# Ledger of designs, part 24: VH-VL binders against Adapter SH3BGRL (SH3BGRL)

Target 1, 113 residues: Adapter SH3BGRL (SH3BGRL), of Homo sapiens (Human) (o75368)
Amino acid sequence: VIRVYIASSSGSTAIKKKQQDVLGFLEANKIGFEEKDIAANEENRKWMRENVPENSRPATGYPLPPQIFNESQYRGDYDAFFEARENNAVYAFLGLTAPPGSKEAEVQAKQQA
Below, E stands for the ipSAE of ESMFold2; O stands for the ipSAE of OpenDDE; V2 stands for 0.75 times the mean of E and O plus 0.25 times the DockQ between their complexes.

## First folded at step 15 (VH-VL; framework fv_diridavumab)

Design q05 (from n01 with heavy chain K59Y; at its last look DockQ between E and O 0.87; V2 from the best seeds 0.00; counts 0 for: pae E 2.3 > 2)
Fold by ESMFold2, look of step 15:
Structure q05 (fold): chain C 113 residues (1-113), chain A 119 residues (1-119), chain B 111 residues (1-111)
Amino acid sequence: as target 1 above (113 residues)
Amino acid sequence: EVQLVESGAEVKKPGSSVKVSCKASGGPFSNYAIHWVRQAPGQGPEWMGGIMPILGITYYAPKFQGRVTITADDFAGTVYMELSSLRSEDTAMYYCAKDSSGWYEFDYWGKGTTVTVSS
Amino acid sequence: QSVLTQPPSVSAAPGQKVTISCSGSSSNIGDDYVSWYQQLPGTAPKLLIYDNNRRPSGIPDRFSGSKSGTSATLGITGLQTGDEANYYCGTWDRSLSAYEVFGGGTKLTVL
C-alpha cells in the first residue's frame, strides 16, 4: 500500500498545495493509499524521520511533507512525484504496474515499438 | 547561523503568568523547530515544549501540559512561551533553542533569561 | 530523580581521558538517538554529539559518543582545562508521553 506522510496542520500554503496535489492524484486515479499525519502522531513523525534516506534529506532542516512510500520503501518527495507525472511514469515511481488503458501504459507500449 | 534572543528577566508573584519571547534572526521561520528549555539553579535542563512553525505543530512536555502555551508570529520571526499559575519551583533560567533536524537535537541556544517567582 | 542517570562528577588531570555515562531504559536510549551537551560555567548548553556518535562542525574528534543497550557514553580524550564544565545527555522518551528528557548532569573537573 502507498503511504503518504502529511502534516494536516501546516501553515504553509505551498506544503498544503503539494499535499493536495499528491493525494488528489492518487484518488483521481483510484490508487489505494493511506495518509500518515505527522501532526497527529509523533510516532508517524519518528518513522518518517527514520525512513527517509539521509541522501534524500535537505542539506539543512528536516524533510518536509509530503513524503511518499510504498509500504516501507521510500519513493520520494513532491518534486520526485511531479517529475514522474511529467514523464508519465507515476506508476513506476510508486513501484506499481500501470493499468491497461492508462496514459502511462500507452506511453510505455509506444516506447517499446 | 540563526541567532536567538530571549526577552528580559522578569520577577513574578506566585499564581501569575509570564510570557517570554524568543526573536530568531533572519526574518520568517525556516524548516526548523524552536524549543523552550529551562534550568533551575544547580540542576539539569528540563524540556518544556516546542513548535515547528512551518508545519503548525506544537508539543508540550507532560509536566507542563495545561500550564504552558507556545505560539509563533511567523511575520516577526518570534516564538512566545507563556507559563501560567506560577510557583516558586518555576524560578529558573529559560532558554529558547533551535532544533534543525526536527528531532530534539538542540544545535543552537539563546543566552537565556531569568524568571524569578517570589512572594 | 531524572529518567537518565549520570554520575554527579568526574575528574582527571590535563591530557588524560574520561568517560561519562548516561543510563536509561528501553523506552529512551534503547530505541532512540542520544545527544550530549556541554555547559561551560555561566553559559548556555552547547551541542557536542548527536545521533549517538556524530559531531557537529567545530567539535574536535577528541569528543566521542557511543551507546550500548540502554546506556550511552561520552568520551573525552586529551583533557584541557577549558573542558571543565557540566555535561548532559539527552534523548527522546516514550514511557508516558513522547517527550525529550535530559540527564541530571556530570560535573567534569580538570585538576
Scores: ipSAE 0.455, ipTM 0.807, lowest interface PAE 2.3, mean pLDDT 88
Fold by OpenDDE, look of step 15:
Structure q05 (fold): chain C 113 residues (1-113), chain A 119 residues (1-119), chain B 111 residues (1-111)
Amino acid sequence: as target 1 above (113 residues)
Amino acid sequence: EVQLVESGAEVKKPGSSVKVSCKASGGPFSNYAIHWVRQAPGQGPEWMGGIMPILGITYYAPKFQGRVTITADDFAGTVYMELSSLRSEDTAMYYCAKDSSGWYEFDYWGKGTTVTVSS
Amino acid sequence: QSVLTQPPSVSAAPGQKVTISCSGSSSNIGDDYVSWYQQLPGTAPKLLIYDNNRRPSGIPDRFSGSKSGTSATLGITGLQTGDEANYYCGTWDRSLSAYEVFGGGTKLTVL
């Protein structure tokens, strides 16, 4: 299951939008996910802090939501998600198999041929 | 490098409220937390609470919960700490401190604001 | 009274090594990272060690930190007169509500 760590109480329009983009994508594509609110739950916040890899952390400050995991495996932040989406590689980004008929699946099929 | 500039010394009566400000240099808040830590004369530091402005997250020490309010003004780049129902035991130096890593260590400190509560 | 327990004072001569202990419980030091702070008279605390054993930039390697179980230790080698200060350990406690806790402090006297 995909886990998306978000801050429900953020006043940042940018963060809200990024969170919505990720969640909206998952919903639209019927990808199962679990939303983890780091604002409402300290345990969620701690887990995110501990499990975002060091090399994926910002140079200063703490990682900002959304942070995306597949189970316990870190997949990336919004920028990584965005890049994956632009390249039609979101399922690969998420560590999922692209559904048949998707652009991503077609590209993969061509590469394997 | 971040500078934390706190408001001036306060002298308050018991039962009143005090609001201390902490202005962070660099403009709007980024992905860091501002904490409030006080220190009574001859005592060690005591954590009161903190705020992650960009995330809208606040947390308080159990001891002060219900009596302390921490807020942030992103436009002013300022965090506030309001302590109500003041008592003589609240006489202390009040520091704001920045947590830049997210691991609850305080790598930058203000110079402190002296709050004196006396009748 | 403090959640974290430190010796009230330690002393040593210049050039010597001193250690300051910090004892906690499974809900604080046992579960989270320990930080150490130096406080010179009339000044705000200064971060010396974070994440148990990491030094911020500008902190000399004379200062070291370690953690084992529910206890942490600050080490200071090559003691200098300027090291005379109060030292506090700090960490996050999760026993009830999550909150930062400090030790009672240790006064280091350079003889």
Scores: ipSAE 0.637, ipTM 0.883, lowest interface PAE 0.8, mean pLDDT 93
ESMFold2 (binder alone), look of step 15: mean pLDDT 87; pTM 0.899

Design q06 (from n01 with heavy chain S100R; at its last look DockQ between E and O 0.81; V2 from the best seeds 0.73)
Fold by OpenDDE, look of step 15:
Structure q06 (fold): chain C 113 residues (1-113), chain A 119 residues (1-119), chain B 111 residues (1-111)
Amino acid sequence: as target 1 above (113 residues)
Amino acid sequence: EVQLVESGAEVKKPGSSVKVSCKASGGPFSNYAIHWVRQAPGQGPEWMGGIMPILGITKYAPKFQGRVTITADDFAGTVYMELSSLRSEDTAMYYCAKDRSGWYEFDYWGKGTTVTVSS
Amino acid sequence: QSVLTQPPSVSAAPGQKVTISCSGSSSNIGDDYVSWYQQLPGTAPKLLIYDNNRRPSGIPDRFSGSKSGTSATLGITGLQTGDEANYYCGTWDRSLSAYEVFGGGTKLTVL
């Protein structure tokens, strides 16, 4: 299951929008996911801190939501998600199999042929 | 380089309030967690509370709950700590400190603000 | 009284090794990461160790941290005169309302 770490209490419009973009995409595509609120649940925040790879952490401070995991595997932040979406590679980004008939699946099929 | 610049020394009467500021620079303020730690003369550090402005997270030590208010001005890159109902025991050096990773490990400190409470 | 217990003082000669203990409980050291701070006279604390045993950039490998059970230890090898300072351990305490706690501090004297 995809896990999206979010901050429900964020006052940042930008962060809110990014969170909604990710969650909205998952919902729209009927991809199973769990929201992990790092603002409301300290354990979620601790887990995110521990599991966002060091190379994916900002030079200073803490990683900003949304942070996306497939189970315990880190997949990326919003920028990574956005890039994947722009390239029709979101399922690959999420570590999921693209559904049949999807543009992503078609591209993959052509590459394998 | 990350820098924390605190406001100047304060002399207060008992019962009054003090508001100390901490301006953070050298990185994206949005990613910062700023904490307040005070140290009375001859004593060790004492955590008062912290704020992660962009996430809307603020936490206080139980000892100061209801008497301390930590706020942030994102545009100014400044965090404030207001302590009310001051008493002589509040006489201390007040430090703001940057959290390394959002889990209460303070990798950068201000120079401190001396607050003296006396009649 | 501090939640975390440290020896009030330790001393050693230059070049020697010293250890500073930090004793807590299951609700703090036993359950969370320990940090160590050095505070020179008239200065703010300086982070020496985080996440039990990691050093920030710029901290020499003479400084080390370890944690076992509900106790943590700071090790300093090759003791230098400049190491004379107060040292504090710190960690997150989950008892009651969660909050950051510090030890009472240890004064290190270089003989």
Scores: ipSAE 0.839, ipTM 0.931, lowest interface PAE 0.5, mean pLDDT 95
Fold by ESMFold2, look of step 15:
Structure q06 (fold): chain C 113 residues (1-113), chain A 119 residues (1-119), chain B 111 residues (1-111)
Amino acid sequence: as target 1 above (113 residues)
Amino acid sequence: EVQLVESGAEVKKPGSSVKVSCKASGGPFSNYAIHWVRQAPGQGPEWMGGIMPILGITKYAPKFQGRVTITADDFAGTVYMELSSLRSEDTAMYYCAKDRSGWYEFDYWGKGTTVTVSS
Amino acid sequence: QSVLTQPPSVSAAPGQKVTISCSGSSSNIGDDYVSWYQQLPGTAPKLLIYDNNRRPSGIPDRFSGSKSGTSATLGITGLQTGDEANYYCGTWDRSLSAYEVFGGGTKLTVL
């Protein structure tokens, strides 16, 4: 299952929009997911910190939500999600099989031929 | 480089409150996780609480819950710690510290400010 | 008394190695990450080790950290007179009151 780490208490317009963009996309495409709120549960914040790879962390500070995982496997942050969406590669980015008939499924079939 | 500057030393009477500021520079303030750590004479550090302003997250050590309030002012680039109902045992050096990872790794510290509570 | 126990003092000669222990429990060191701090006289603490055994940029490799069970160790090789300081371990404690805790400190004397 896709897990999206978010901060429900954030007052940042940018973070709120990024979180909603990710969750809204998953909802609109009927992709099952769980929200993991790092504001409501400090253990979620610890887990996110442990599982975002070091090379995906900022030099000074901490990784900002949203952070996207498939089960325990890190998939990326908002920028990675956005880039995947722009390239019709979101299902691959999430480690999922694209729906039959989608543009992404067509690309995957061509690459595996 | 990150720099943290606490407000000046204070002398307070028991039962009063103190509010210490911590001005942060050398990076985007909104991305900082800032903590308050005090150190009584001859003792080790003691974590009081911390704040992640951009995430709206504030946490307090149980010992100080109900007496400490930590807030941030993004425009001033400043974090505040207010400790109320002061006792002589609150006499200490008070530090603000930046958290490297958001999980209790204090890589930058202010020089500290002394709060003295005299009976 | 401190949740994390450190020896009150250690000493060694210049050029030698010293280790400083930090003893905790399954709810802190056994389950979480250990940081180490150096505090020179009259100064704020300085981060030496995070994530049990990692060094921040600018910390020489003669400082090392390790953890086994509920105990952590700071190692310092090639001792210099400038290493004379207090050293503190820190970790997060998961117990019902969940918060960051520090050891009481170890004074290192270089003789």
Scores: ipSAE 0.570, ipTM 0.836, lowest interface PAE 1.6, mean pLDDT 89
ESMFold2 (binder alone), look of step 15: mean pLDDT 87; pTM 0.893

## First folded at step 16 (VH-VL; framework fv_diridavumab)

Design u01 (from p02 with heavy chain G50I; at its last look DockQ between E and O 0.87; V2 from the best seeds 0.79)
Fold by OpenDDE, look of step 16:
Structure u01 (fold): chain C 113 residues (1-113), chain A 119 residues (1-119), chain B 111 residues (1-111)
Amino acid sequence: as target 1 above (113 residues)
Amino acid sequence: EVQLVESGAEVKKPGSSVKVSCKASGGPFSNYAIHWVRQAPGQGPEWMGIIMPILGITKYAPKFQGRVTITADDFAGTVYMELSSLRSEDTAMYYCAKDSSGWYEFDYWGKGTTVTVSS
Amino acid sequence: QSVLTQPPSVSAAPGQKVTISCSGSSSNIGDDYVHWYQQLPGTAPKLLIYDNNRRPSGIPDRFSGSKSGTSATLGITGLQTGDEANYYCGTWDRSLSAYEVFGGGTKLTVL
C-alpha cells in the first residue's frame, strides 16, 4: 500500500496543492493508498523524520509533505513524483507494476522492442 | 548564521499577560520549527511549546496548556509567545529556539527575554 | 525533580577527560534521540550534541555523545578552561501528552 504523509493543517497553498496532486493522481488511477497526517499525529511525524533517507532530506529544515512511501520503502517527495509523472514513470516511481494498457506499460514495451 | 532576535525585558504584575516576540534574521519562516523554552533563576530549561508554521502545527506542554499561546507571522518572520495569568513563579528567562530537524533539536537560540512577575 | 537525572556537578583539571551522565526511562531516552546543550555563564544554551552522538558544525571532536538503553553520556576530552559551563541533556518524552524534557543540568568546573 502506498503511504502518503501529509499535513492536513498546512496553511501553505503550495503544500496543499502538491498534496492534492499526489492524492488526486492516486485516486484517479485507483491506486490504493493511506494518508498519514503528520500534523494530527506526532507518531506519523516522527516516523517520517526517521524514515526519509538522509540523502533525500533538504539541506535545511525538515522534509515537507507530501512524502511518498511504498510500505516502509521511501519513494520520494513531490518533486520526484512530478518528474516521474512527466516521464510517464509514476508506477515505477511508486514501486508498482504498470497495468496493461497503460501509457507507461506501452512505453516500456516499446523500449524493450 | 541564523539569528533570533527577541523582544525586550518585561516587568509584569500577577494576573497580567506578557507577549514575547522572536524574529528570525532570515525573513519568512521556511520548514523550521520554533520552540519556546524558559529558565527560572538557578534552574534548568523548561520546554513550553512548539510551532511549525508551514505545517500549521502548534503544541504546548501540559503545564502551560490553556495559559500559553504561540503564534507565527510568516511574512514578518516572527513568532510570538503569550503567557497569561502570570504568577511569581513565571519569573524566568524566556528563550525562543530554532529547530531545523522538526523534532526538538534546538540548533539556534535567542538571547532570551527576561520576564519578571512581582507585586 | 527533573524527568532526566544528571549529576549536579563534575570537575577535572585541564587536559583531562570528563563524562556527564543522563538517566531517563523507556518513555524518553529509551525511545528517542538525546541532545546535549552547553550553557556558558550568562548566555543562552548552545547545541552541543544532537541525535545521541552527532556534532553540529563548529563543535570540536573533543565533545562526544552516546546512548545505551535509558541512559546517555556526554564525553569531553582535552578539557579546557572555556568548557566550564552548565550542561543539559534533553529528549522527547512520549508519555502522557508527549513533550520535550530536560535534565536538571550538570555544572562542570575546570580546576
Scores: ipSAE 0.840, ipTM 0.930, lowest interface PAE 0.5, mean pLDDT 94
Fold by ESMFold2, look of step 16:
Structure u01 (fold): chain C 113 residues (1-113), chain A 119 residues (1-119), chain B 111 residues (1-111)
Amino acid sequence: as target 1 above (113 residues)
Amino acid sequence: EVQLVESGAEVKKPGSSVKVSCKASGGPFSNYAIHWVRQAPGQGPEWMGIIMPILGITKYAPKFQGRVTITADDFAGTVYMELSSLRSEDTAMYYCAKDSSGWYEFDYWGKGTTVTVSS
Amino acid sequence: QSVLTQPPSVSAAPGQKVTISCSGSSSNIGDDYVHWYQQLPGTAPKLLIYDNNRRPSGIPDRFSGSKSGTSATLGITGLQTGDEANYYCGTWDRSLSAYEVFGGGTKLTVL
């Protein structure tokens, strides 16, 4: 299951829009996911802090939501998601198999050949 | 590198309130967690609360719940702590502390400011 | 006294080694990171050890940390007179209200 760490209480317009963009994409494509709200549950904030890789942490401050995992495996932040979507590679980014007939499925089939 | 400086020392009467400011210098603070910690003479630090401005998170220690308010002003680069209904046992050094990890790792402490509550 | 228990004082001669203990419970040290702070006389606390055993930039390797069960230990080797300070452990406690707790402090005297 795809897990997206978010902060529901964020006053940052940029963070709110990034979170909505990720979650909206997952919903529209019927990709199963769980929201992990770091504001509503401090254990989620602890877990996110512990599990975002050191190399993926910002130079200053703490990692900002949204942060995207497949189970416990880190997949990336919003910028990584956005890049994957622009390249029709979101399923690969999430560690999922692309739906048959999609442009992404055609790319995956060529990689298998 | 962000530095924090608390406002000047204050002497207060029991039952009044105090509002201490914590000004950031050397950069914005909104992507850090900012904590308030006090230390009575001869005692260890005592955590009062946290604010994470960009996430809209504020939480207070149970013993201060209802008496403490922590706020931030991004334009002024300043965090405030207001403690109401002061008592003599509130006499302490008050620190603001930066937490870059977002999980209770106080990697920079301000110089501190004394609040004295006396008759 | 405090949720985390530390000895009130320790002392040793220059060049010697000391350890400072911090005893807690399964709701704090047992399940969360322990941090250590040094407070030199008349100054604010300074982060000395974070995440149980890691050193911030600028902290020499003669300072070390470890954790076992519900107890944590700060080790200081090659003692110097400049190490005279109060040392505090801190950790997050997951109990009912979930908040940060500190030890009462240990005064290190270098004789």
Scores: ipSAE 0.684, ipTM 0.871, lowest interface PAE 1.3, mean pLDDT 90
ESMFold2 (binder alone), look of step 16: mean pLDDT 86; pTM 0.877

Design u02 (from p02 with light chain A98G; at its last look DockQ between E and O 0.88; V2 from the best seeds 0.76)
Fold by ESMFold2, look of step 16:
Structure u02 (fold): chain C 113 residues (1-113), chain A 119 residues (1-119), chain B 111 residues (1-111)
Amino acid sequence: as target 1 above (113 residues)
Amino acid sequence: EVQLVESGAEVKKPGSSVKVSCKASGGPFSNYAIHWVRQAPGQGPEWMGGIMPILGITKYAPKFQGRVTITADDFAGTVYMELSSLRSEDTAMYYCAKDSSGWYEFDYWGKGTTVTVSS
Amino acid sequence: QSVLTQPPSVSAAPGQKVTISCSGSSSNIGDDYVHWYQQLPGTAPKLLIYDNNRRPSGIPDRFSGSKSGTSATLGITGLQTGDEANYYCGTWDRSLSGYEVFGGGTKLTVL
């Protein structure tokens, strides 16, 4: 199960837009996911802090939501998600198999032919 | 590099309120938290509460719930702590501290400011 | 009284090793990270050890931390007169809807 760590109380328009972009894509593509709100539950905030790899953290400060996991395996932040989407590689980015007949599956099949 | 400067020392009467400011350098708040920690003479530190301005998160210690209010002014880059219904045991050094990890690691402390409650 | 218990004082000669204990419970040290702070006379506290045993940049390796069960220990080797200070442990306690707690402090005297 895909888990997306978010902060529902954030006053940052940029953070809100990034969170909605990730969640909206997952919903539109019928990818199952759970939201983990770090503002409503400090245990979620502690877990996210502990499980975002150090080489994926900013040089200073705490990592900003959204942060994307498959179960407990870290997949990336918004920038990584955005790049994967532009390259038709979101399912691979999430550690999932692209659905048969999808554009991502078709592109990958042609690249390997 | 973020520097923290608390407002000047204050002498207050019992029953009044005090509002202390903490100016953070570097413009608008970023991905760090600011906490208020006080230290009475001869005693250890005591966490009062903290704020994560960019995430809109504020938390207060149970002992101060209802007496303390922590706010941030993003444009001024300033965090405020207001403590009401002052008593003599509120006499202490009040620090603002930066928590860069987001989980109560106070990696930078201001110099502190004294609040004295006396009649 | 502090939720975290530390010895009030400890002393040792220059060059010696000292340890400072911090005793808590399953709701704090047992389930969360311990940080240590040094407070030199007349100054603000300074982060010395974080996440049980990690050192911030600029802290020499003669300062160490460890945690076992509900207790944590700060170790200082090669004591110097400049190490005379108060030392505090700090951690998150999940009781009472959660809050940060500090020990009452340990005064280190280098004799």
Scores: ipSAE 0.591, ipTM 0.842, lowest interface PAE 1.4, mean pLDDT 90
Fold by OpenDDE, look of step 16:
Structure u02 (fold): chain C 113 residues (1-113), chain A 119 residues (1-119), chain B 111 residues (1-111)
Amino acid sequence: as target 1 above (113 residues)
Amino acid sequence: EVQLVESGAEVKKPGSSVKVSCKASGGPFSNYAIHWVRQAPGQGPEWMGGIMPILGITKYAPKFQGRVTITADDFAGTVYMELSSLRSEDTAMYYCAKDSSGWYEFDYWGKGTTVTVSS
Amino acid sequence: QSVLTQPPSVSAAPGQKVTISCSGSSSNIGDDYVHWYQQLPGTAPKLLIYDNNRRPSGIPDRFSGSKSGTSATLGITGLQTGDEANYYCGTWDRSLSGYEVFGGGTKLTVL
């Protein structure tokens, strides 16, 4: 299951939009996901801090939501998600198999031909 | 280097309220928290609470719950701490501290604001 | 009186090594990261060690931290006169819905 760490109480328009983009994509594509609210639950926040890889952390400050995991495996932040989406590689980004008939599956098939 | 500029010393009567400000340099708040830690004369630090403005997270120490209010002005880059129902034992140096890790690592400190409560 | 227990004072000669202990419980040190702060006379505390054993930029490697069980230790080698200060440990306590706790402090005197 995809886990998306979010801050439900964030007053940042940018963060809210990024969160909505990720969640909206998952919902629209019927990809199962679980929201982990780091604002409402300190254990979620602690877990995110511990499990976002050091090399993926910002130079300063706390990693900002959304942060995306496949189970316990870190997949990336919004920028990584956005890049994957632009390249039709979101399923690969999520660590999932692209469904037949999807744009991503078509691209993969062409590359193998 | 980040600088935290606190408001000036306060002298208050018992039962009154005090509001201390902490302005962080660099503009609007980013992905860091501001905490309030006080220190009575001859005592160690005591955590009062903290706020992570960009995430809308505020946490208070149980001891001060209901008596302390921490707020943030994102435009001014300023955090406020209001302590009500003041008593003599609230006399202390009040520090604001920046937490860049998000887990209570106070890597930058203000110079402190002296609050004296006396009749 | 403090949730975390530290020795009230330690002392040593310049060039020597000192250790400062910080004792807690399973609800705090046993379960979370320990940070250390140095407070010089008349100044605000300064972060010395974070996450048990990590040094912020600018902190020399003669300062070290460790944690085992419900106890943490700050080590200072090559003691200098400028190290004379109060040292505090701090950590998150998960009890009472969570709050940051500090030790009572240790006064380090350089002989």
Scores: ipSAE 0.849, ipTM 0.936, lowest interface PAE 0.5, mean pLDDT 95
ESMFold2 (binder alone), look of step 16: mean pLDDT 90; pTM 0.926

